VHH binders against RNA-binding protein 12 (RBM12). Designs and how they scored, part 3

Target 1, 78 residues: RNA-binding protein 12 (RBM12), of Homo sapiens (Human) (q9ntz6r430to507)
Amino acid sequence: FCVYLKGLPFEAENKHVIDFFKKLDIVEDSIYIAYGPNGKATGEGFVEFRNEADYKAALCRHKQYMGNRFIQVHPITK

## First folded at step 21 (VHH; from x1 with T109E)

Design y1
Fold by ESMFold2, look of step 21:
Structure y1 (fold): chain B 78 residues (1-78), chain A 123 residues (1-123)
Amino acid sequence: as target 1 above (78 residues)
Amino acid sequence: QGQLVESGGGLVQPGGSLRLSCADAGFTFSSYAMAWYRQAPGKERELVARIDSGGSTNYADFVKGRFTISRDNAKSTLYLQMNSLKPEDTAMYYCAAYEVTWESFDRYEYDYWGQGTRVTVSA
């Protein structure tokens, strides 16, 4: 049960992703934030949820804010 | 104020090891994301490794498991352990940092850069 994130700020860290999905049962070791060759975040990420209910709740947080940036949450294939 | 200083560079034979350090007595590392970059003559500066304020790491593909970034927040020191060094690793190595926030995500650049420490890998 994985989602694809877009719009992550350059400064986003695992702790910010955990907070964005608070109250959901996230697999913390699954958090991935993509960085480009210059070492700066591309805005993309991936996160796994332990159950389908929390996965579906995570999709409902699409376009909610992390700081002053809204975050896109999209389903991905296994 | 808030100057990053690298050390540990030098001349080493292929296959050798070096441990780079980056320190600053003027601020607390625990609030900072940090990274090592390198720049060879005639080349663009490129990421070697980064470590976020919570300790999560990311490495450039060319590292291939040879280098390890780490930090000791109690000592305000960032490290890069470099093993199995190759002539292609010859470059100036730079430390960089920016402060992590919870309220506003306006930053697109590192706040601080060191002056660099030279690593030369040659027989």
Scores: ipSAE 0.152, ipTM 0.516, lowest interface PAE 4.5, mean pLDDT 79
Fold by OpenDDE, fold request of step 27:
Structure y1 (fold): chain B 78 residues (1-78), chain A 123 residues (1-123)
Amino acid sequence: as target 1 above (78 residues)
Amino acid sequence: QGQLVESGGGLVQPGGSLRLSCADAGFTFSSYAMAWYRQAPGKERELVARIDSGGSTNYADFVKGRFTISRDNAKSTLYLQMNSLKPEDTAMYYCAAYEVTWESFDRYEYDYWGQGTRVTVSA
């Protein structure tokens, strides 16, 4: 039950992703924030949820804000 | 099969500006991450700027605010606004695209490359 994230603040860390998906059961060490070949954040990331209910709830967080940026949440196949 | 076609290159004096365009055909533009690369004579190809499908951008260190990457999903076109150009910016500039997936997001193996457009900065 994985989701793809777009629009993350470039300063975002795992704790920010955890807060964004508050009360949802995230698989430990599944959060991945993407960085480009130049070592800078791309604003993209991935996270896995432990159950289908939380996965569906995570998708409903689509277009909610993290700081000044709205976050796109999309389904993705692992 | 998708295609990328660059345009807008040319000869410009130091301090001048150029606007590069990259038009796509044959794939879903809005779902792809896009990037500009450049290759100067005798040098390796290097990243200039990248933009994801949501509009988030990052730049190479040498850009220093001089260039702006942007995209128009409605027109399926990628842009690179280049200001304050320097002779060391002389290169062939390439447009690239790849679909972000769980397997590909940190690999940066682009699905499509353009033929390139030449930028020459000279007094």
Scores: ipSAE 0.017, ipTM 0.299, lowest interface PAE 6.5, mean pLDDT 87
Fold by OpenDDE, fold request of step 27:
Structure y1 (fold): chain B 78 residues (1-78), chain A 123 residues (1-123)
Amino acid sequence: as target 1 above (78 residues)
Amino acid sequence: QGQLVESGGGLVQPGGSLRLSCADAGFTFSSYAMAWYRQAPGKERELVARIDSGGSTNYADFVKGRFTISRDNAKSTLYLQMNSLKPEDTAMYYCAAYEVTWESFDRYEYDYWGQGTRVTVSA
């Protein structure tokens, strides 16, 4: 039950993704924040949830804010 | 006011190794994300490696597994282990720190910069 994240703040860390998905059961060590060849964040990432209910709930957080950025949450197959 | 002080630079032959250190003072090291930048003569400053407050790392493509960034929060020190050095790695290497907060997202501005330490790779 994986989701694709777009629009992450460039300085976002795993803890911020965890906070964004508060009360949802995230698979440990499943958070991935993408970085480009220059070593800078691309604003994209992935996270896996332990169950379908939390996965669906995560999708409902589409366009909610992380800091001053709204986050796109899209379904994706692992 | 915080301060970063780099050390460990020097002259090495191609294929050699160096270990850079960056010691901080005046701020809470463990809450800061850290990075190494470099600037070669006539070139723009570029990111080498980053390590966030949680210890997650990422590297520029040119690193190709040759460098390792790490941190020791107990010593308030950032490291860059550089192996298999090449002449094109010759540059001034800078340590930088920034605090990630909800208000600072997308700022992409470092709160602190070191004075730099020079790395010269030459036969």
Scores: ipSAE 0.037, ipTM 0.484, lowest interface PAE 3.4, mean pLDDT 89
Fold by ESMFold2, fold request of step 27:
Structure y1 (fold): chain B 78 residues (1-78), chain A 123 residues (1-123)
Amino acid sequence: as target 1 above (78 residues)
Amino acid sequence: QGQLVESGGGLVQPGGSLRLSCADAGFTFSSYAMAWYRQAPGKERELVARIDSGGSTNYADFVKGRFTISRDNAKSTLYLQMNSLKPEDTAMYYCAAYEVTWESFDRYEYDYWGQGTRVTVSA
């Protein structure tokens, strides 16, 4: 049960992603934040959830905010 | 006062090793994300490796397992172990840092940069 994220700020770390999905049961070691060739974040990441209910709740957080940036939450494409 | 200071650069032959250090005794590193960048003459500055405040690391593709970033928060020192050096690794190497916060995520650059240490790999 994986989602991918867009719109992550440059400063985002695993702890910020965990807080964005607070109350949901994420697989903590599954959090990945992507960086481009220039060392700056692309804004992309992904997270795995331990059960279907929390996965569906995570999709409902699409376009909610992390700090002053809203975050897109999408189903994984494979 | 808290300035990043790099050391450990020099001239080495291909296949050699160097360990770069970056220190600042003015603050602890535990709340900072840090990185090594390099810039060769006539090229853009590029990421070599980064380490976040929680210890997660990322490396540029050209590293291919040859370099290792690490830090010792008790000694306020960031390291880059460089093995199997190639002539193409010749560049000025810089350490960089920014403090990780929870408030506003407006940052697009590292806040602190060192003066650089030169690495020359020449046959």
Scores: ipSAE 0.131, ipTM 0.507, lowest interface PAE 4.6, mean pLDDT 78
Fold by ESMFold2, fold request of step 27:
Structure y1 (fold): chain B 78 residues (1-78), chain A 123 residues (1-123)
Amino acid sequence: as target 1 above (78 residues)
Amino acid sequence: QGQLVESGGGLVQPGGSLRLSCADAGFTFSSYAMAWYRQAPGKERELVARIDSGGSTNYADFVKGRFTISRDNAKSTLYLQMNSLKPEDTAMYYCAAYEVTWESFDRYEYDYWGQGTRVTVSA
């Protein structure tokens, strides 16, 4: 049960992603934040949830804010 | 107002190892994300490795497991262990840091940079 994140701020870390999804059960060590060659975040990330209920709740947080940036939350596409 | 100071650079033969250090006694490293960059003559500065305030690390593809970034927050020191050095690793190596916050994420640059330490790898 994985979601794809867009719009993550440059300074975002795992702790900010955990707070954005507070009360939801994230699979330990599943948070991935993409970084470009210059050491700056690309704004993309990936998070896995332990159950379908938390996954669906995570999708409902689409366009909520982390700091001053809203975050897009999308289902993962194979 | 503080400045990061790199040390540990020098001349080494191919296949050798060096350990770079970066320190500033005026910083609490635990609230900063930090990185090592390098710049060869005539090239743009490029990421070598980064470590965020929570300890997660990322490495450039050219590192290929040869380098390890680490930090000692008690000593306010950032390290880069460089093994299996190659002539193409010859460059100025810089440490950099930015403060991790919860309120303002609109900074797109590092707050502090060192002046660099030279690494030369040659036969």
Scores: ipSAE 0.162, ipTM 0.526, lowest interface PAE 4.3, mean pLDDT 79
Fold by OpenDDE, look of step 21:
Structure y1 (fold): chain B 78 residues (1-78), chain A 123 residues (1-123)
Amino acid sequence: as target 1 above (78 residues)
Amino acid sequence: QGQLVESGGGLVQPGGSLRLSCADAGFTFSSYAMAWYRQAPGKERELVARIDSGGSTNYADFVKGRFTISRDNAKSTLYLQMNSLKPEDTAMYYCAAYEVTWESFDRYEYDYWGQGTRVTVSA
């Protein structure tokens, strides 16, 4: 039950992703924040949820804000 | 006002090692994301490595596993262990810090910069 994230603040850390998906059960060590060849964040990431209910709830967080950035949450196949 | 002070630079032969340190003063070290940048003569400043407030690290591709960024929050110190140094690693190395908060997202501005420490790799 994985989702793709787009629009992450470039300063975003794992704890911010965890807080964005608060009350949802995230698989430990499943959060991936993407960085480019220059070492800078791309604004993209991935996270896995432990169950289908939380996965569906995570999708409903689509276009909610992390700071001043709205986050796109899309379904993907692991 | 906070301050960053780098140390540990010097002259080394190719294949040698250096350990850079960056000590802070005047701000809450543990709440800051930290980074090492470098600037070679005639080139733009570029990111070498970053470590966030949670300890997650990322590196530029040219590092290729040769460098390790780490932090000691108790000592308010950032480190860069550099192994297998090459002549092309010759540069001024800078320490930088920025506070990561929900309110400060997208600032993309470092709150503090050090004065730099020079690393010269030459046979």
Scores: ipSAE 0.269, ipTM 0.678, lowest interface PAE 1.7, mean pLDDT 91
Fold by ESMFold2, last read:
Order: structure tokens, then C-alpha cells, then sequence
Structure y1 (fold): chain B 78 residues (1-78), chain A 123 residues (1-123)
């Protein structure tokens, strides 16, 4: 039950992602914020949810804000 | 605000190791994201490694597992352990930091920088 995030700000950390998905049950240590080969943030991330209900709720937060940036939330296909 | 001060630079042979330190006695590191950058003569400054306020790390591709960034918040000290050093690692190494906030995500650069410590890899 993973989602793909786009639009993450340079300053985003795991705690900001946890707050963005507050009330949803994120798998511990599943938050990944992507950095390119030179160590610069790409604005992408991944998060795993413990159950399907929270996964579906996470998809509904598509284009909601983290701080002053809206975040895209996309499903991941195996 | 205190100033970040790097130390531990010097001359080392290829294949050698060096540990850089960055400290500021008046500075609480636990609320800051921090990084090491380097700049060789005639080149642009480039990221070496970063560590966020929660301890998550990322490295530039050229590091290839040779360097390790770490932080001791109790001692207010940032480290870079550099192993298997190569001549192309020769550069000024800089410590950088910015405060992690919940208010605005408009930042694109680190707020605080040290003066740098020189690392020279040659025999």
C-alpha cells in the first residue's frame, strides 16, 4: 500500500510527511524522500500505509498543502 | 548567532582517511538540517553529503560509500568521515546549516556557512 509523492519542498523531512498524512497509519520507517545523484532533492517521495483504508484516504489528499506547497499523491502499481 | 567552524583538514596520501568536524558552541543542532559542501579551485561548490534534523542522510554520487556524515547533537558537532581518499577529493570543505521550520518552504539554500577547512590528497 504505497503512494508516490510529488511537489515536496527542499525543506521537507519525515516529520512534515507524517503531519501531511496525520490520522493515517504510516508504516514505521517507510517514508522515503528522494535525492538525486548529486544529493539535491528531486521533490519526490514514497510512503507505505499499514492498511488499505488509510492508503485510499492518502490518495484523497492529492493537491492538498504542505506549508505553502501543494503535494501530489499518486498510486503505485506493482 | 554563533558561527560554524570546520576543522580536521590537512594533507593526506591517496587511499588515506580524514575526519572533518564542524562545531558551534552556541548552536542547538537538533533543529537544523546540515550538510558538507566542497569547492575545488576553478570549480563550482558542490554538495558532498547532507543530514536532516531527524537524522536521515544523503550523499553525492561521487562519494560511492567512501564518506559518512554524522551528527552528535549533545556535542553540537557535525562530522564527515572520509575514507579511501583520492586526489580529486582535494578541495575546501564547508559546513552548512538551515533551521527546519513548519511555516514556509521558500528556502533554496543553507542559511549558515563556515569558513572552510582545506583537504589536500597527494603524495
Amino acid sequence: as target 1 above (78 residues)
Amino acid sequence: QGQLVESGGGLVQPGGSLRLSCADAGFTFSSYAMAWYRQAPGKERELVARIDSGGSTNYADFVKGRFTISRDNAKSTLYLQMNSLKPEDTAMYYCAAYEVTWESFDRYEYDYWGQGTRVTVSA
Scores: ipSAE 0.158, ipTM 0.508, lowest interface PAE 4.0, mean pLDDT 78
Fold by OpenDDE, look of step 23:
Structure y1 (fold): chain B 78 residues (1-78), chain A 123 residues (1-123)
Amino acid sequence: as target 1 above (78 residues)
Amino acid sequence: QGQLVESGGGLVQPGGSLRLSCADAGFTFSSYAMAWYRQAPGKERELVARIDSGGSTNYADFVKGRFTISRDNAKSTLYLQMNSLKPEDTAMYYCAAYEVTWESFDRYEYDYWGQGTRVTVSA
Protein backbone atom coordinates (compact mmCIF):
# COMPACT_ATOMS: atom_id res chain seq x y z
CA PHE B 1 0.00 0.00 0.00
CA CYS B 2 2.35 2.66 -1.31
CA VAL B 3 1.74 6.27 -2.22
CA TYR B 4 3.73 8.73 -4.27
CA LEU B 5 4.19 12.23 -2.88
CA LYS B 6 4.70 15.35 -4.93
CA GLY B 7 5.24 18.92 -3.86
CA LEU B 8 7.13 18.23 -0.65
CA PRO B 9 8.97 21.17 0.81
CA PHE B 10 12.61 20.85 -0.12
CA GLU B 11 13.51 20.94 3.56
CA ALA B 12 11.05 18.20 4.51
CA GLU B 13 12.31 15.40 6.73
CA ASN B 14 10.87 12.02 7.60
CA LYS B 15 9.24 13.42 10.72
CA HIS B 16 7.30 15.88 8.61
CA VAL B 17 5.95 13.12 6.42
CA ILE B 18 4.97 11.20 9.54
CA ASP B 19 3.17 14.25 10.88
CA PHE B 20 1.42 14.81 7.57
CA PHE B 21 0.05 11.29 7.77
CA LYS B 22 -0.77 11.54 11.45
CA LYS B 23 -2.78 8.66 12.96
CA LEU B 24 -1.99 6.45 9.98
CA ASP B 25 0.16 3.36 10.33
CA ILE B 26 3.29 3.84 8.23
CA VAL B 27 5.63 0.94 7.54
CA GLU B 28 8.86 1.47 9.40
CA ASP B 29 11.73 2.75 7.25
CA SER B 30 9.46 3.01 4.21
CA ILE B 31 9.64 6.78 3.85
CA TYR B 32 11.77 7.83 0.91
CA ILE B 33 12.53 11.43 0.07
CA ALA B 34 13.99 11.88 -3.40
CA TYR B 35 17.13 13.87 -4.11
CA GLY B 36 18.68 14.82 -7.41
CA PRO B 37 22.23 14.36 -8.67
CA ASN B 38 23.21 17.65 -7.09
CA GLY B 39 22.09 16.37 -3.70
CA LYS B 40 19.05 18.64 -3.51
CA ALA B 41 15.52 17.45 -2.85
CA THR B 42 13.20 17.12 -5.83
CA GLY B 43 10.00 17.54 -3.84
CA GLU B 44 9.05 13.92 -4.45
CA GLY B 45 8.82 10.96 -2.13
CA PHE B 46 7.24 7.63 -1.30
CA VAL B 47 5.69 6.02 1.76
CA GLU B 48 4.09 2.66 2.51
CA PHE B 49 1.17 1.99 4.81
CA ARG B 50 0.54 -1.20 6.75
CA ASN B 51 -3.10 -1.67 5.84
CA GLU B 52 -5.61 -0.79 3.16
CA ALA B 53 -7.74 1.42 5.39
CA ASP B 54 -4.82 3.69 6.23
CA TYR B 55 -3.72 3.62 2.61
CA LYS B 56 -7.13 4.87 1.52
CA ALA B 57 -7.09 7.45 4.27
CA ALA B 58 -3.66 8.56 3.09
CA LEU B 59 -5.01 9.15 -0.40
CA CYS B 60 -7.64 11.41 1.12
CA ARG B 61 -4.81 13.65 2.36
CA HIS B 62 -4.31 14.65 -1.25
CA LYS B 63 -3.77 18.41 -1.62
CA GLN B 64 -3.59 18.99 2.10
CA TYR B 65 -0.87 21.32 3.27
CA MET B 66 2.58 20.65 4.64
CA GLY B 67 3.63 24.08 5.70
CA ASN B 68 2.78 26.37 2.85
CA ARG B 69 2.89 23.58 0.26
CA PHE B 70 -0.02 21.41 -0.71
CA ILE B 71 1.01 17.80 -1.14
CA GLN B 72 -0.15 15.59 -3.94
CA VAL B 73 -0.76 12.02 -2.83
CA HIS B 74 -1.08 9.45 -5.58
CA PRO B 75 -1.49 5.71 -5.61
CA ILE B 76 1.51 3.81 -6.88
CA THR B 77 2.64 0.25 -7.34
CA LYS B 78 5.60 -0.60 -5.20
CA GLN A 1 23.17 35.44 16.85
CA GLY A 2 24.52 32.15 15.58
CA GLN A 3 27.91 31.55 14.02
CA LEU A 4 29.60 28.76 12.10
CA VAL A 5 33.37 28.35 11.94
CA GLU A 6 35.03 25.87 9.60
CA SER A 7 38.45 24.31 10.11
CA GLY A 8 40.53 21.43 8.83
CA GLY A 9 41.30 22.59 5.33
CA GLY A 10 44.77 22.42 3.84
CA LEU A 11 47.02 21.11 1.11
CA VAL A 12 46.97 17.40 0.34
CA GLN A 13 48.15 15.15 -2.45
CA PRO A 14 45.74 13.28 -4.69
CA GLY A 15 44.40 10.25 -2.88
CA GLY A 16 44.88 11.94 0.46
CA SER A 17 42.36 12.61 3.18
CA LEU A 18 41.10 15.57 5.18
CA ARG A 19 38.57 15.97 7.93
CA LEU A 20 36.73 19.25 8.02
CA SER A 21 34.99 20.53 11.12
CA CYS A 22 32.33 23.13 11.56
CA ALA A 23 31.82 24.48 15.04
CA ASP A 24 28.53 26.00 16.02
CA ALA A 25 27.78 28.76 18.45
CA GLY A 26 24.65 30.71 19.23
CA PHE A 27 21.84 28.42 18.07
CA THR A 28 20.18 25.10 18.91
CA PHE A 29 22.43 22.82 16.87
CA SER A 30 20.32 19.67 17.20
CA SER A 31 17.29 21.38 15.64
CA TYR A 32 19.15 22.36 12.50
CA ALA A 33 19.81 20.60 9.25
CA MET A 34 23.43 21.02 8.23
CA ALA A 35 25.27 20.99 4.92
CA TRP A 36 28.65 21.29 3.33
CA TYR A 37 29.02 23.37 0.19
CA ARG A 38 32.06 24.08 -1.92
CA GLN A 39 33.08 26.70 -4.43
CA ALA A 40 35.95 26.32 -6.82
CA PRO A 41 37.50 29.33 -8.54
CA GLY A 42 35.31 30.51 -11.39
CA LYS A 43 32.53 28.05 -10.51
CA GLU A 44 29.25 28.33 -8.68
CA ARG A 45 28.84 27.18 -5.13
CA GLU A 46 27.56 23.60 -5.07
CA LEU A 47 26.17 21.26 -2.45
CA VAL A 48 28.53 18.51 -1.30
CA ALA A 49 26.57 16.79 1.44
CA ARG A 50 23.62 17.35 3.74
CA ILE A 51 22.58 15.89 7.06
CA ASP A 52 19.15 16.65 8.44
CA SER A 53 18.13 17.10 12.06
CA GLY A 54 17.27 13.40 12.23
CA GLY A 55 20.67 12.32 10.97
CA SER A 56 19.66 11.32 7.45
CA THR A 57 22.32 12.08 4.88
CA ASN A 58 22.48 12.75 1.17
CA TYR A 59 25.35 13.51 -1.15
CA ALA A 60 26.05 15.03 -4.52
CA ASP A 61 26.85 12.47 -7.20
CA PHE A 62 30.47 13.56 -7.48
CA VAL A 63 31.08 12.41 -3.92
CA LYS A 64 30.75 8.77 -4.99
CA GLY A 65 31.20 7.43 -1.48
CA ARG A 66 34.44 9.29 -0.85
CA PHE A 67 33.06 11.75 1.68
CA THR A 68 31.06 11.24 4.86
CA ILE A 69 29.06 13.93 6.59
CA SER A 70 28.34 13.50 10.27
CA ARG A 71 27.35 15.50 13.30
CA ASP A 72 27.98 15.52 17.02
CA ASN A 73 25.09 17.28 18.67
CA ALA A 74 26.74 17.16 22.08
CA LYS A 75 29.69 19.10 20.70
CA SER A 76 27.59 21.20 18.32
CA THR A 77 29.98 20.22 15.56
CA LEU A 78 29.55 19.16 11.94
CA TYR A 79 32.16 17.05 10.17
CA LEU A 80 33.12 16.13 6.63
CA GLN A 81 35.50 13.24 6.29
CA MET A 82 37.03 13.45 2.83
CA ASN A 83 38.91 10.45 1.46
CA SER A 84 40.40 9.71 -1.93
CA LEU A 85 40.66 13.39 -2.70
CA LYS A 86 41.09 14.53 -6.28
CA PRO A 87 42.46 17.73 -7.80
CA GLU A 88 38.92 18.63 -8.87
CA ASP A 89 37.94 18.69 -5.20
CA THR A 90 40.02 21.83 -4.75
CA ALA A 91 37.71 24.52 -3.46
CA MET A 92 36.64 26.65 -0.57
CA TYR A 93 34.41 24.52 1.62
CA TYR A 94 31.57 26.08 3.58
CA CYS A 95 29.26 24.76 6.22
CA ALA A 96 25.70 25.94 6.42
CA ALA A 97 22.75 25.47 8.74
CA TYR A 98 19.02 25.91 8.48
CA GLU A 99 16.27 25.28 10.98
CA VAL A 100 13.57 23.02 9.64
CA THR A 101 10.22 24.30 10.82
CA TRP A 102 6.77 24.48 9.34
CA GLU A 103 7.29 28.18 8.89
CA SER A 104 10.64 27.73 7.15
CA PHE A 105 9.39 25.34 4.50
CA ASP A 106 9.95 26.32 0.90
CA ARG A 107 12.43 29.04 1.77
CA TYR A 108 15.41 26.93 0.77
CA GLU A 109 17.65 29.41 2.53
CA TYR A 110 20.27 28.74 5.10
CA ASP A 111 20.17 30.68 8.32
CA TYR A 112 23.92 30.53 8.87
CA TRP A 113 27.05 30.25 6.78
CA GLY A 114 30.64 29.79 7.80
CA GLN A 115 33.56 31.79 6.48
CA GLY A 116 34.92 28.74 4.68
CA THR A 117 38.03 26.60 4.84
CA ARG A 118 40.26 26.07 1.81
CA VAL A 119 41.01 22.61 0.50
CA THR A 120 43.75 22.23 -2.10
CA VAL A 121 44.45 18.90 -3.73
CA SER A 122 47.65 18.96 -5.76
CA ALA A 123 50.54 16.67 -6.59
Scores: ipSAE 0.221, ipTM 0.647, lowest interface PAE 1.9, mean pLDDT 91
Fold by OpenDDE, last read:
Structure y1 (fold): chain B 78 residues (1-78), chain A 123 residues (1-123)
Amino acid sequence: as target 1 above (78 residues)
Amino acid sequence: QGQLVESGGGLVQPGGSLRLSCADAGFTFSSYAMAWYRQAPGKERELVARIDSGGSTNYADFVKGRFTISRDNAKSTLYLQMNSLKPEDTAMYYCAAYEVTWESFDRYEYDYWGQGTRVTVSA
């Protein structure tokens, strides 16, 4: 039950992703924030949830705010 | 306001090692994401390595496992262990810090920069 994230602030850390998906059961060490060859964040990431209910709930957080940014949450095949 | 002071730069031969330090004062070190940048003469400043407040690290591709960024929160010090140095690593190395909060996203700037420490790799 993995989701793709787009539009993450370049400064975002794992703890911010956890906060964004508050009260949802995230698989430990499943948060991935993507960085480019220059070492800078791309604004993309991935998160895996432990169950289908939380996965679906995570999708419902599509276009919610992280700071001043809308975060896109999309279903993705692992 | 805080201050960052780099040290540890110097002249080394290719294949040599250096350990850079960045000492901070005047801010809560543990809450800050830290980074090393470098700038060679006539070139743009580029990111070398970053370590966030949680300790997660990422590196530029040119590092290729040669450098290690680390932090000691108790000493309020950032480190860059540089091994297998190459002439192309010659640059001024800068320490940078910024506090990451929910409200600080998209600032696109660091809160603090050091004065830099020069690293010269030459035979």
Scores: ipSAE 0.290, ipTM 0.673, lowest interface PAE 1.6, mean pLDDT 91

Design y1
Fold by ESMFold2, last read:
Structure y1 (fold): chain B 78 residues (1-78), chain A 123 residues (1-123)
Amino acid sequence: as target 1 above (78 residues)
Amino acid sequence: QGQLVESGGGLVQPGGSLRLSCADAGFTFSSYAMAWYRQAPGKERELVARIDSGGSTNYADFVKGRFTISRDNAKSTLYLQMNSLKPEDTAMYYCAAYEVTWESFDRYEYDYWGQGTRVTVSA
């Protein structure tokens, strides 16, 4: 049960992703934040949930804010 | 307010090891994301490794498991352990840092840079 994140702040860390999905059961070693060649986040990420209920709840947080940035949460396609 | 200071650079033979250190007397590292960059003459500065404030690490592809970034927040020191050094690793190595916040994410550059420490790998 994986989702794709867009719009992550350039300074986002695992702890900010965990806080964004607070009360949901994340597989914490699954959190991936994409970085460009200069060491800054590209705004993309991935995270896995341990069960379907939390996965569906995570999709409902689409366009909620992390700091001053709203986050897109999408189901993963291939 | 201080400046990051790198140390530990030097001349080493191919296959050798060095450990770079980065320190500053003026602040604690625990709220900072930190990184090592390098720049060879005539080349652009490039990421070597980064470590976020929570300890998650990322490495450039050229590292290929040879280097390890780590930090000791109690000593306010960032390290880069470099093993299996190659002539291509010859460069100035820079420490960089930015403060991680929970409130505004509008930063596009590191807040602090060191002056660099030179690493030379030659046969």
Scores: ipSAE 0.114, ipTM 0.494, lowest interface PAE 5.0, mean pLDDT 78
Fold by OpenDDE, last read:
Structure y1 (fold): chain B 78 residues (1-78), chain A 123 residues (1-123)
Amino acid sequence: as target 1 above (78 residues)
Amino acid sequence: QGQLVESGGGLVQPGGSLRLSCADAGFTFSSYAMAWYRQAPGKERELVARIDSGGSTNYADFVKGRFTISRDNAKSTLYLQMNSLKPEDTAMYYCAAYEVTWESFDRYEYDYWGQGTRVTVSA
């Protein structure tokens, strides 16, 4: 039950992703924030949820805001 | 006015280990995200590892479990434990710090950089 994240703030941290998906059961150490070969954040990432209900709830947070940026949440196969 | 000072670099043989440290002064350590970067001769500076204020970590692909970034907020010190070092790890290693706020999300810029500590891996 993994989701793909797009549009993350460049300075986004795991705690921000956790807060974005508040009250949902995230798999421990599953949060990944992508960095390019130049060491810069790409604004992409993924996170895994422990159950289908929370996974579906996570998808419903599509286009909600993290700071001043709205986050795209898409299904993805891990 | 913050300042970062790296230490722990040196000459080591392949397969060896080093522990880098980065001591801060002049800013609130616990509220900052921190990272280790490195720059090899003739190459661009690249991210090695990052740790947020809450202790969550992220590593570059080349690390492959060899390095561990950690922080001691009580000592205002950042660490990089480097094991199984390779010649290609030879570089100047820098620590960097930045404050993450909702207003700062629109930029990707570090507030503070250290002077660097040199790591040389050679047989």
Scores: ipSAE 0.014, ipTM 0.272, lowest interface PAE 7.9, mean pLDDT 88
Fold by ESMFold2, last read:
Structure y1 (fold): chain B 78 residues (1-78), chain A 123 residues (1-123)
Amino acid sequence: as target 1 above (78 residues)
Amino acid sequence: QGQLVESGGGLVQPGGSLRLSCADAGFTFSSYAMAWYRQAPGKERELVARIDSGGSTNYADFVKGRFTISRDNAKSTLYLQMNSLKPEDTAMYYCAAYEVTWESFDRYEYDYWGQGTRVTVSA
């Protein structure tokens, strides 16, 4: 149960992602924040949730704010 | 007032190892995200490895498990252990840092950079 994040600020760390999804049960080692080939943050990330209910709740936080930036939360489909 | 100072560079044969250090007497590392970058002559500066304030690490694809970033916050020292060195790793290596906050996130650059330490990998 993974979601794709967009809009993460350059300074975002695991603690900020945990706070953004507070009250939801994330897999603590699943948080990934992406950097591009030039070493610059892309604003993208991934996080896994332990159960379907929290995964669905995480999708409902789409466009909520981290600091002064809203965060996009998208389902991962394959 | 923080001034990052790198050390540990030098000449090494392919397949060899070096450990780079980066230290500063001017601030406490525990609130900072830090990174190693490198720049070969005539090329763009590129990320080697990052370590955030909580200890999570990210590596460039070219590292392929050969390098390890770490730090000792009590000694205010950042490390890069470089193993299985290749001639293409020849570059100036820089450490960098920025303060991690809970305020508005408008930062797009590191606050501090060191002067660099040269690594040369040659037969």
Scores: ipSAE 0.104, ipTM 0.471, lowest interface PAE 4.9, mean pLDDT 77
Fold by OpenDDE, fold request of step 27:
Structure y1 (fold): chain B 78 residues (1-78), chain A 123 residues (1-123)
Amino acid sequence: as target 1 above (78 residues)
Amino acid sequence: QGQLVESGGGLVQPGGSLRLSCADAGFTFSSYAMAWYRQAPGKERELVARIDSGGSTNYADFVKGRFTISRDNAKSTLYLQMNSLKPEDTAMYYCAAYEVTWESFDRYEYDYWGQGTRVTVSA
């Protein structure tokens, strides 16, 4: 039950992703924030949820805000 | 007001190693994301490595596993272990700190910068 994230603030940390998804059950060590060759964040990431209910709830967070940025949440398959 | 002080720079031969340190004062170290930057004469300042408040790290492509960024929150100190140094690594190395909160996103500025420590790699 994985989702793709787009539009993350470049300064975003794992704890901010966790906070964005409120109390949804995220798989430990599954949060991935993407960085480019220059070592800077791309604004993209991935997260895995432990169950289908939380996965569906996570998708409903699509275009909710992290700070002043709305975050795209898209379904993906591992 | 906070302050960052780098140390550990010096002259080293190619293939050698150095360990840089950055000590802070005047702010809550553990809540800040930290980074090492470098600037060679006539070149732009560039990111070397970053470590967030949770300990997650990322590196510039030129690092290629040669450098390791780490932090000791108890000592309020940031480190950069530099191995397999090359002449191209010659630069002034700077420590930077940034407190990341929901309100601070997209500021595009670090809260604190050090004065830098010089690293020279030469045969």
Scores: ipSAE 0.296, ipTM 0.671, lowest interface PAE 1.3, mean pLDDT 91
Fold by ESMFold2, look of step 23:
Structure y1 (fold): chain B 78 residues (1-78), chain A 123 residues (1-123)
Amino acid sequence: as target 1 above (78 residues)
Amino acid sequence: QGQLVESGGGLVQPGGSLRLSCADAGFTFSSYAMAWYRQAPGKERELVARIDSGGSTNYADFVKGRFTISRDNAKSTLYLQMNSLKPEDTAMYYCAAYEVTWESFDRYEYDYWGQGTRVTVSA
């Protein structure tokens, strides 16, 4: 049960992703924020949820704010 | 705002270990995200490991299992423990930092960089 994130601000950290999905059961150590070879954030990430109910709730947060940026939440297969 | 200074580099044999340090007495490390980068001759600088302001870490694919990033906010020091070194790890190693704020959403660069410390792993 993985989602793909787009639009993450450069300063986004694991704690901000956890807060964005608060009350949902994220698989421990599953948060990944993508960085290019030069260390600059690409705006992409992925997160795994422990159950289907929380995965569906996570998809419903599509286009909600993290800071002043809309976050896209998309389904993916893993 | 201080100046980041790396230390701990040197020449080692394959399989050896080094611990890199990066210090700045003027920083309040607790509000900063920090990272180690490396640059081999003729290559672009690449991320080795990062640690966010809350202590969460990320490692480049080539590094996990061999290197550990950590920091001691009371001593204003960032560390990189490097084990099982390979000749491919030969590079200049740099520390970097930026302050985590909500006002900096358009930032795409670290604010502070050290001058680097050289790591050489002989074949």
Scores: ipSAE 0.026, ipTM 0.382, lowest interface PAE 6.7, mean pLDDT 77

